# Ledger of designs, part 5: VH-VL binders against o14526r1to248

Target 1, 248 residues: o14526r1to248
Amino acid sequence: MSYFGEHFWGEKNHGFEVLYHSVKQGPISTKELADFIRERATIEETYSKAMAKLSKLASNGTPMGTFAPLWEVFRVSSDKLALCHLELTRKLQDLIKDVLRYGEEQLKTHKKCKEEVVSTLDAVQVLSGVSQLLPKSRENYLNRCMDQERLRRESTSQKEMDKAETKTKKAAESLRRSVEKYNSARADFEQKMLDSALRFQAMEETHLRHMKALLGSYAHSVEDTHVQIGQVHEEFKQNIENVSVEML
Key: E = the ipSAE of ESMFold2; O = the ipSAE of OpenDDE; V2 = 0.75 times the mean of E and O plus 0.25 times the DockQ between their complexes.

## First folded at step 1 (VH-VL)

Design k1 (framework fv_clesitamig; at its last look DockQ between E and O 0.04; V2 from the best seeds 0.00; counts 0 for: pae O 12.4 > 2, placed apart)
Fold by ESMFold2-Fast, scan of step 1:
Structure k1 (fold): chain C 248 residues (1-248), chain A 119 residues (1-119), chain B 110 residues (1-110)
Amino acid sequence: as target 1 above (248 residues)
Amino acid sequence: QVTLTESGPALVKPTQTLTLTCTFSGFSLSSGYYMGWVRQAPGQGLEWMGTIYTSGSTTDYASWAKGRVTISVDRSKNQFSLKLSSVTAADTAVYYCARDYYEGYFDLWGQGTLVTVSS
Amino acid sequence: DIQLTQSPSFLSASVGDRVTITCQSTQSVSSNNYLSWYQQKPGQPPKLLIYAASTLQSGVPSRFSGSGSGTDFTLTINSLEAEDAATYYCQQYYSSPLYTFGGGTKVEIK
C-alpha cells in the first residue's frame, strides 16, 4: 500500500514507529472481537431461556374446552424460538473458538516480528554511529594532509617528513575503513527498513482479511437464525389458521 | 489456568442459612458467563440448584429451590455465592460450582465442598 | 420439569466389553438433541463427555459415543477400560430449567 511507503521513509524512524504501532494493535482488536461475540452469545442464551419459561406458561394455561389447541400453538412456537436462539448461541461459541485460535497464531507471528524489529533498530543505531564518526575521520585525514603540505613548504628534516607521511597514510586507511563501514551499515539499514515495511504491510493486510472472514461467519450465523425465525413465524400463522372453528 | 474453587463452612446447624462462595480465576466476570450450583447428597445423583448470569442480574432456580436459594455475584472479587436458607439434614451434600459457557451444559466444574447439616 | 430416567441404574462388565446406557426423557428434547453426558469417578467432580447427544468433548477418548433423538438417548462405551469405572449421568438443556440430570448409571469393572 502507498500508505506504508509514504510513512515508512519519514524522518529518522518515525514512519517505522507509526507502522509498527499499527501492527501491535492487531491482537487487541482480535481480543475485542472475541469479547463482543461472547456478549452477543450471552444475549441469545438469555433470550432462549426466557422463551423456554414462556413456553411453560403456555403449557400451564391450557384449559379444558375450545381454546386448548391455541395454547398448544403458542407452546410449540415458543419452544421453536428458544431453539433458534440456542442454536445461534452454539454457532457463536464455535466462532469464538476460531477467533481465539487466530489470536494464538497472531502471537507467534508477533514474536517473529519483534525479533526483526530489534534487528532493524540495531541497524539504525549502527548507521547513526557510523554517520557521526565518518565526518571526524574525514576531518582528521584532511588535517594530516594539510600538516604534510605545511612541512613540505617549510623544508623541514627528512625524518619529520617521513613521520608526517606515515600519519597521513594511517589516516587515509582509517578513512577508507570508515567509508566501507558506512556503506555497509547504510545498505543493511535500507534492506531491513524495506523488509520491515513489506512485512508490516503484509501483516496488516492478512489481519484485515482474517477479521473480515470472521465477521462474515458472524453475519452468516445470524442470517441463518433469522431465516429459521421467519419459518417459525410462518408455521405459527399457519397453525392458527388450521385450528378448526367446527366443534363436536 | 482456568479454575473454580468452592469455599464455606463444613458444618451447619438445622434452620440456619448455608453460604457458599465460588472463586474463579483465568477469566473475567465482565465477559458474562452463566455460573451454576449443583449438589450431590451422599450416594445420590446430581441435583441442579440454580444459575446466575455474571454480567447481569438474571437468575434461574430449580423449582424446589425457589424461596430457599439465592445466588449472587461479586465481580470485584471474582466470586459468586450461594445462600440456602432453613437447612435440614436433607441438605447434607457435596456442593459444586460449575460454568455454562453459553451452551446449556457445564464444561468446567469446581472440586466440590462437603457440607454436613447436623446439631 | 423434564424428567430423565436412566437404565440400567447399575451394571457390571469386563474390560473389552461394549456397554450401553439409556436415557429417556418425559418430553422431547427437540430435533437438535439438547442432551449431554457426564462421567463422575468417586471423589471427583463430573466431567463432560458428550453434548448435543452425539458430539464428543475435546480430550475424551473415541471409545465413547452418543446417539438418539427426541426422547430416547444412549451412551455407548465401545471397548470398556478399567479407568471407565464411574457413574454416568445424562442432562437435558432444552427446556428451563436447563440442567435436569438423570438418576445416574454406576458402571463397575468385574
Scores: ipSAE 0.000, ipTM 0.367, lowest interface PAE 20.9, mean pLDDT 80
Fold by OpenDDE, look of step 17:
Structure k1 (fold): chain C 248 residues (1-248), chain A 119 residues (1-119), chain B 110 residues (1-110)
Amino acid sequence: as target 1 above (248 residues)
Amino acid sequence: QVTLTESGPALVKPTQTLTLTCTFSGFSLSSGYYMGWVRQAPGQGLEWMGTIYTSGSTTDYASWAKGRVTISVDRSKNQFSLKLSSVTAADTAVYYCARDYYEGYFDLWGQGTLVTVSS
Amino acid sequence: DIQLTQSPSFLSASVGDRVTITCQSTQSVSSNNYLSWYQQKPGQPPKLLIYAASTLQSGVPSRFSGSGSGTDFTLTINSLEAEDAATYYCQQYYSSPLYTFGGGTKVEIK
């Protein structure tokens, strides 16, 4: 993630909107994560049910024949696998709750943040306004200067020259004021924008940390289940091995 | 060195308002923090009172503290303040200022200041 | 309000022992990031030990570890040292902005 404090600079003061928009994507990601996990949970539940059915199928195995005892091995194994997937489903469902709860909290945090950066928005607006005036003031001043120079070249009367000078001075003063306002607005904007950028940065970093933590939980849940599944398979192999042909 | 330092009266009379100040050093408010007050009665556990964002725009209080506690910030002085109104003996405690940087925990604490409420 | 229940409230153990403290919340944490552990010695402020349920704060010895999720969390001291005599607190952040501390667990060295 780029440093927000260095990337809010640009034309038309759109930096705030860009950063804010970025931050607003957080809750969306959270929801998407929940949806993803929900889908995984559904898959696991389906798997569990399927395994349970498989266990029943094994139970329906013919009691006749030398192979009959091995159906019990299948039944037990299938049943255990069903339980493993069911447990994972439960874990994932719990995780979904956590993700959703985080999402709610995130919205609150965003709301709070919005309130805290309102002054920055105001500063952006002020800066925009004064920025629009500055070119006009400059142009006016330049025009007055040019006019004064023209009059001078034309050997205009002193009275007219004095008038032109007065106009130029007024234009100069107006420009000075405009520049001052602009500088003030810019300074205010820079300060507030930097502050906001840092806040957004912190928020995003925190969000990513939370998301990573949730992913960790997800990964751990899946891993644990896989370990259990692995154990079930080992038991299955052992059970088969323990049944000799002579015993059948 | 990053530090928080609590200051205020060690003794307050019942019904009066307790005012404490937390002075921070070694970090900038521009980074944005939540500054919290946590108290601890003698021999008891930690109790969160409230939190303020460093801009001063947002304050949050514990349910029990609402209406009694006011937290404020003076950025020009690098200070945060706590006001607790209508104090009783039950408000005798060590009061801590603490910092939260968007993490939901306090990574920096002051040394705390003992305030005794007694007539 | 959220309540955190720590168990036990008090324990006495010998140097070298494995010590386990539990923290149970009335509300599931939205993320493990919102569960923290503090150590407090007499006359001192709390010190952050673990955050995000299991992440060790910088400078904290590796003998400390945290685990858990949802509503149940555990602080473990793998090999207790004399300097670990203190009161330990769990803390949850929930539904911004709510901070809740557990009741504390006092650990004494035999």
Scores: ipSAE 0.000, ipTM 0.440, lowest interface PAE 12.4, mean pLDDT 89
Fold by ESMFold2, look of step 17:
Structure k1 (fold): chain C 248 residues (1-248), chain A 119 residues (1-119), chain B 110 residues (1-110)
Amino acid sequence: as target 1 above (248 residues)
Amino acid sequence: QVTLTESGPALVKPTQTLTLTCTFSGFSLSSGYYMGWVRQAPGQGLEWMGTIYTSGSTTDYASWAKGRVTISVDRSKNQFSLKLSSVTAADTAVYYCARDYYEGYFDLWGQGTLVTVSS
Amino acid sequence: DIQLTQSPSFLSASVGDRVTITCQSTQSVSSNNYLSWYQQKPGQPPKLLIYAASTLQSGVPSRFSGSGSGTDFTLTINSLEAEDAATYYCQQYYSSPLYTFGGGTKVEIK
């Protein structure tokens, strides 16, 4: 049995409540991921604009001065860095679309399982109801047995003994029916709870698997950009070395 | 118009590595999809090999495929690839690329390519 | 690992007949949302018919339907047509391995 299935039968249906709450949090966590990525995209866009501004500052140096060739190296590097961060902004915007598309499909999946949740909660109510009736049926039967034995001890007429026997038989049959009803309700409850646990576990594991894939996409986009940034820096260093004192 | 097209060799010798490429049109690899490889030996049923999430590099493989199968994606060419190492005659099959949209079913399939492992 | 067994492996029926194909798993499929059915004609790739046990894929004729839960699932063709001659596969998602296909059911027209 799985970890969720093993723990599902906790007291007061706590396992069911935990699983259902986790499933309901799926769409919320998907929206929160989209919001986080949106904030990161804003940060990258701001960085890109700041680098483009630095490129303009490097261009505003004197075009004829001794330092002009090095200002051009600075300008090229700043432009390339701005482009790296702009590209990351675009990748993150595309990823936001993927996250939102997943969120829409999650809502469809959640809607499809709603009838099972209602059916499972109905089974809980049925079991609770029959569980409350069983002690009353048992008490009634015991009272009828006590009455019958009291009348037997007192040497009561056969007519009264027959009447007491009839009441005891009716109470015994009522108790038997209550036990059968309880057993049926408990079997239905246990089956529905097991089915719900397996379905909620599948939904949660599928959700976590896909969230991990989305985070992997985020990490990949950032890594690709940082590799490009490293290449821009190496080109910057090489361009500086290629500028000779004679060119200055 | 959304299509998948498999390409690669029709014949491979035992012990070699089989490389197949799936090219697609009508959607971008930057849009995250699960793309997978499924094979079918002659006269046999379908067998899942592995899946990749295309906006990253997250992969899942069948237990038998782990260590033998590598799935990768090239976003600039709008394609993804299968590498199957150390092939034997048992790897003779039609190989399909397919798309899983998020709900555990393949809604789009390529035409398939027959690969024969012989000699 | 979960296995899917389809029954029958082969059937022959007349146009207009009601056809029923079953798919049985060795382990409960954790959710009906993770069982699907495919149609495959010779020389062609599989075509998705039904997903989530009972939901028709867009463009699939309404004579196809799916039902079932747990370990027992059914594909029904309410009124068989000549174009339905094909092999049909069920497929599960989630259990180990992540995707599992049934062995197939070949349907022929008399």
Scores: ipSAE 0.216, ipTM 0.657, lowest interface PAE 5.6, mean pLDDT 83
ESMFold2 (binder alone), look of step 17: mean pLDDT 88; pTM 0.922

Design k2 (framework fv_clesitamig; at its last look DockQ between E and O 0.00; V2 from the best seeds 0.00; counts 0 for: pae E 25.2 > 2, placed apart)
Fold by ESMFold2, look of step 17:
Structure k2 (fold): chain C 248 residues (1-248), chain A 120 residues (1-120), chain B 110 residues (1-110)
Amino acid sequence: as target 1 above (248 residues)
Amino acid sequence: QVTLTESGPALVKPTQTLTLTCTFSGYSISSGYYMGWVRQAPGQGLEWMGTIYHSGSTTDYASWAKGRVTISVDRSKNQFSLKLSSVTAADTAVYYCARELWGYDAFDIWGQGTLVTVSS
Amino acid sequence: DIQLTQSPSFLSASVGDRVTITCQSTQSVYSSNYLSWYQQKPGQPPKLLIYDASTLESGVPSRFSGSGSGTDFTLTINSLEAEDAATYYCQQYDSYPLYTFGGGTKVEIK
């Protein structure tokens, strides 16, 4: 059995197995990201509704009281906060669409990848079969050579010598064809293995870049909302001061 | 002494847009109330149309009103308005504007109502 | 949508009688105490009687009372007076839909 056939699928194919496993995990991690973002969007929507309800309940004051204008500032600020979180909900829902679109493209790529893996595994089987054929072909050729040598020593008839030479010639040709089959199978296997490994590496790199970009979009949406919340708070502080000035 | 007064046409032709205005007297819209429109067809019950916050920041409409009703506020004139598009005979009703009792979501002050007839 | 069913739709009673009107919600009222009762006389706008299920509006006679919880609410007039002849509406508030009125109960004096 050849060194390549025995060791590639064992310890030396560890990198190929890791890459193939990582490729299979891609669609799973994409779905998990979508589920995470969906859960975050639900949290934001719940917050928005609770804040709007709290804002309305906090408006129990009389419109004639001195504090009434400040309660109005509370309500306006609280309503704006609820809207900030509702807007984040909508941004996250749009991002989920992007994640699902990537997941759809991922499934198409993985169907193609699965077909290439099958082709590479077939090449391994062919190489294994031809590798087992070589020792048998060599042994047959050597046996025919030994028979020819024995007939030469015994000074047998020319008819039997001619038959032995024909068998040796046929065995030599069979061995040459077996070597050709092995060389072809090995070249095909090596090319397919290299192509598959390069494709798996490229797919994994593309997946990581895409996931990083999606996480970046998520982070930016959250950051944008936090900036808006900060602006609402500054407006709240300014509106408090403005009401006090107007009343005096 | 707070009063609400509806104003607008008593007659509107089918397919046109009905526009009504509600004016507050003895009270400033800017003081922070939700305000709404409720209608009542002759011999029928009350039907909520929509509400608006005094700032204009929050507007809610009845489910049947989708795409037909627009409520707006003019705080400088102490007024808010109703637009109802594509009217039919089914929109013939008395139209009330009302002020919400803040914190309890009930209407504590109502206008006298204005009858709007959709004819021809 | 939340629907409010009032019962009865019409009643006739004598001065001094105890009158009971019910209102049933198809769903829980938003903040279960946001049910209100209105009185409407012919040619007049509605008048708020009771809010928060049982709280009497200022200036409303004490013969009116409200009660109920869950999906069932009641307006009671303990001793009917001639001036109480009117149509009575229940109304709920919820975040969806925001406001719904019952179909009304017309009360007539025998």
Scores: ipSAE 0.000, ipTM 0.357, lowest interface PAE 25.2, mean pLDDT 80
Fold by OpenDDE, look of step 17:
Structure k2 (fold): chain C 248 residues (1-248), chain A 120 residues (1-120), chain B 110 residues (1-110)
Amino acid sequence: as target 1 above (248 residues)
Amino acid sequence: QVTLTESGPALVKPTQTLTLTCTFSGYSISSGYYMGWVRQAPGQGLEWMGTIYHSGSTTDYASWAKGRVTISVDRSKNQFSLKLSSVTAADTAVYYCARELWGYDAFDIWGQGTLVTVSS
Amino acid sequence: DIQLTQSPSFLSASVGDRVTITCQSTQSVYSSNYLSWYQQKPGQPPKLLIYDASTLESGVPSRFSGSGSGTDFTLTINSLEAEDAATYYCQQYDSYPLYTFGGGTKVEIK
């Protein structure tokens, strides 16, 4: 993950919104993960039911003839497979509960964070406001300078020149103060933004760690089931091998 | 969007003090800005009352308003206020707050105005 | 105290006409920078049109223009439009703390 404190800087002070938006995606991802796992659980349940039907089909095999004993092998194997998939379904359903529980906790964390970073948002607004004054203040100063120069060229009275000069000086001072205010606002923004960025980063890192843990649980559940399935197949093979042609 | 909004009572009794508040939004008051009050009696022209510097350090009042008018600013609330004491029927008017940029020597942004009627 | 006299107080003109409003001050303005013009429509606040005697405020149509110096100033509407029906005010600023408005000129469209 990139360091948020170094990457939030952008034009028009949009960095805060970008980072905040990113953080807001966390709960969405959690929800999507739950939905994904739910879909997998449904698939496994469907598979389980299908295997159960297959077992029933095997049970309907002709009890007569030399092949008849092998239908039992199919029946038993199919039943066991059905149970394996059913177990996985339940494991996944339990995992969904964990994901949803995390989602709830995540929302609480987000609410708290929002309260903590609200001052940064305020700072953004203040900075925006003072920023808008600078161009106008500068333009005013330049206009006064131009006017003063014009009056000078026109050999205007000393009194008029004095007034123009006073206006220019005041405009200059106003501009200077505006710049100072801007710098102060910017400094405040930068400090608060950095703090917020660090908070957002911490939240995202925590979120990702938790999500990875959930994925680990998912993977483990699937793996265990596959091992069981593998065992069922081995037993099937063994059962067939143990039935000799002479025995049939 | 830069906006000024006047607020206060629509009706004031004679001899009382009229208090109005102007709330500004869309910008922050800083150096180079002045805030002023201008009123307009029904069917009459515009009358300047007073102006305050953005910091509140300096105020200027019309000659007729001196002693009766007080203008103040609360930057923390993005507001400045007008107090007019000892009102009479002659003070019935639409009251406007307006912004002045130094050097313009004019008001470039105005509130919508608020009608104040002085009546018993 | 400074007084500004506007002339005429009332005028009626047709769309497309050239309209001229005059503002005369009892005190000479040392610089044209101290004279402004406003437009006010019924039920609305004044709108700044021109400042520094001849500088158009941002967003104001180019049909508006200002001129003058000393005690005599003029607002001109080159081609009157229906939307220009309003009362126009001149305003003088002369050192602290004096803002003075003219009496206004009501412009009606025929």
Scores: ipSAE 0.009, ipTM 0.439, lowest interface PAE 8.8, mean pLDDT 89
Fold by ESMFold2-Fast, scan of step 1:
Structure k2 (fold): chain C 248 residues (1-248), chain A 120 residues (1-120), chain B 110 residues (1-110)
Amino acid sequence: as target 1 above (248 residues)
Amino acid sequence: QVTLTESGPALVKPTQTLTLTCTFSGYSISSGYYMGWVRQAPGQGLEWMGTIYHSGSTTDYASWAKGRVTISVDRSKNQFSLKLSSVTAADTAVYYCARELWGYDAFDIWGQGTLVTVSS
Amino acid sequence: DIQLTQSPSFLSASVGDRVTITCQSTQSVYSSNYLSWYQQKPGQPPKLLIYDASTLESGVPSRFSGSGSGTDFTLTINSLEAEDAATYYCQQYDSYPLYTFGGGTKVEIK
């Protein structure tokens, strides 16, 4: 609550709106992550298809020539590279499904959040309204009290004094009602603002944790593929060395 | 890119049920979006009718539409549909289907619209 | 029920003019910024121009801008082009998932 609470109470109602705007960016970032991974998967699929085509070129090399064993080395390594990138494509496509699933949950949570935000903003408007009434009723009561005190000091007739007392009592009742409305509105406002601040903080923290986890899955998939690619390259080098330069 | 196309009858008789279908092209319906229906009477402004989550799990309807409107999703056909019961002349309008912008309550992609006339 | 009032309902201006359209809500829109602007040409569906009060939709020319919060919003076209002749609508979210559109502003070019 410390961060969101401070912004709520430090920047008036504008802080609340700014913080909620930040929360609303969550679903957009989830969509952007899915789009990024989708494009990344397309790159991997394109590479895989190109390497498979290149492997066929190696397979069509002169089969009975001196270079034939090296064409086989190229074919085997090209096929393995194509498979590494195809497997990454599959893993990324699976990750996209996880991102979209999270996006669905996020949208449901945000729709529920909207109802609470509307309720909080309504409480803000109510408090603003009653806050305008309180100073007016207080000023009226103060003026009535001063008038009554002036009449008392001047030893005015009982009739005038009774009239002043009646006006003061009426002003006191009006003030009391205004205070009751203000206290009720203030309590509702404070509770809803605190609840909203805690929700916004929890939502942003949860979103960041979820995004970090998804990004971690992306990193692990890419890293695993890079390790496999390194192994394929090492095997390629070894296969070249193993080609005999002697026939007969 | 993404295209939405409305289909259904151009003429419906009073008291009948109007059924309209919106078909997605170039995009999977399972992309986590809300989809809605908006209509526009001749010479009038836009009027929202209802919105459905892509999975069909949640729906929202305009207050006047509750009890008359049903929106449903058929992901196998990449479609979502609108059923409006007990139609009257007041339901004569161009009907649009639209996709809601993710995370916001705005519609970023719209169908071309289909004119439905309610007349005997 | 929240209601959106647009003014003016009709506007005639020349190419190069700066035009403004206002949208007033009877109560604060959701989070004070859930207001969008659409452009509709005859026989065509609406096109989203601006969402979240001031964010330009992808592909929308920079001459369009939105401003405002709470109950008062403005759509501005900095330098009117011939292609901008259309009806413009504001749209907001209400206290349950209910969407409201303004009455529209028809912009004609002289």
Scores: ipSAE 0.000, ipTM 0.362, lowest interface PAE 23.2, mean pLDDT 80
ESMFold2 (binder alone), look of step 17: mean pLDDT 88; pTM 0.918

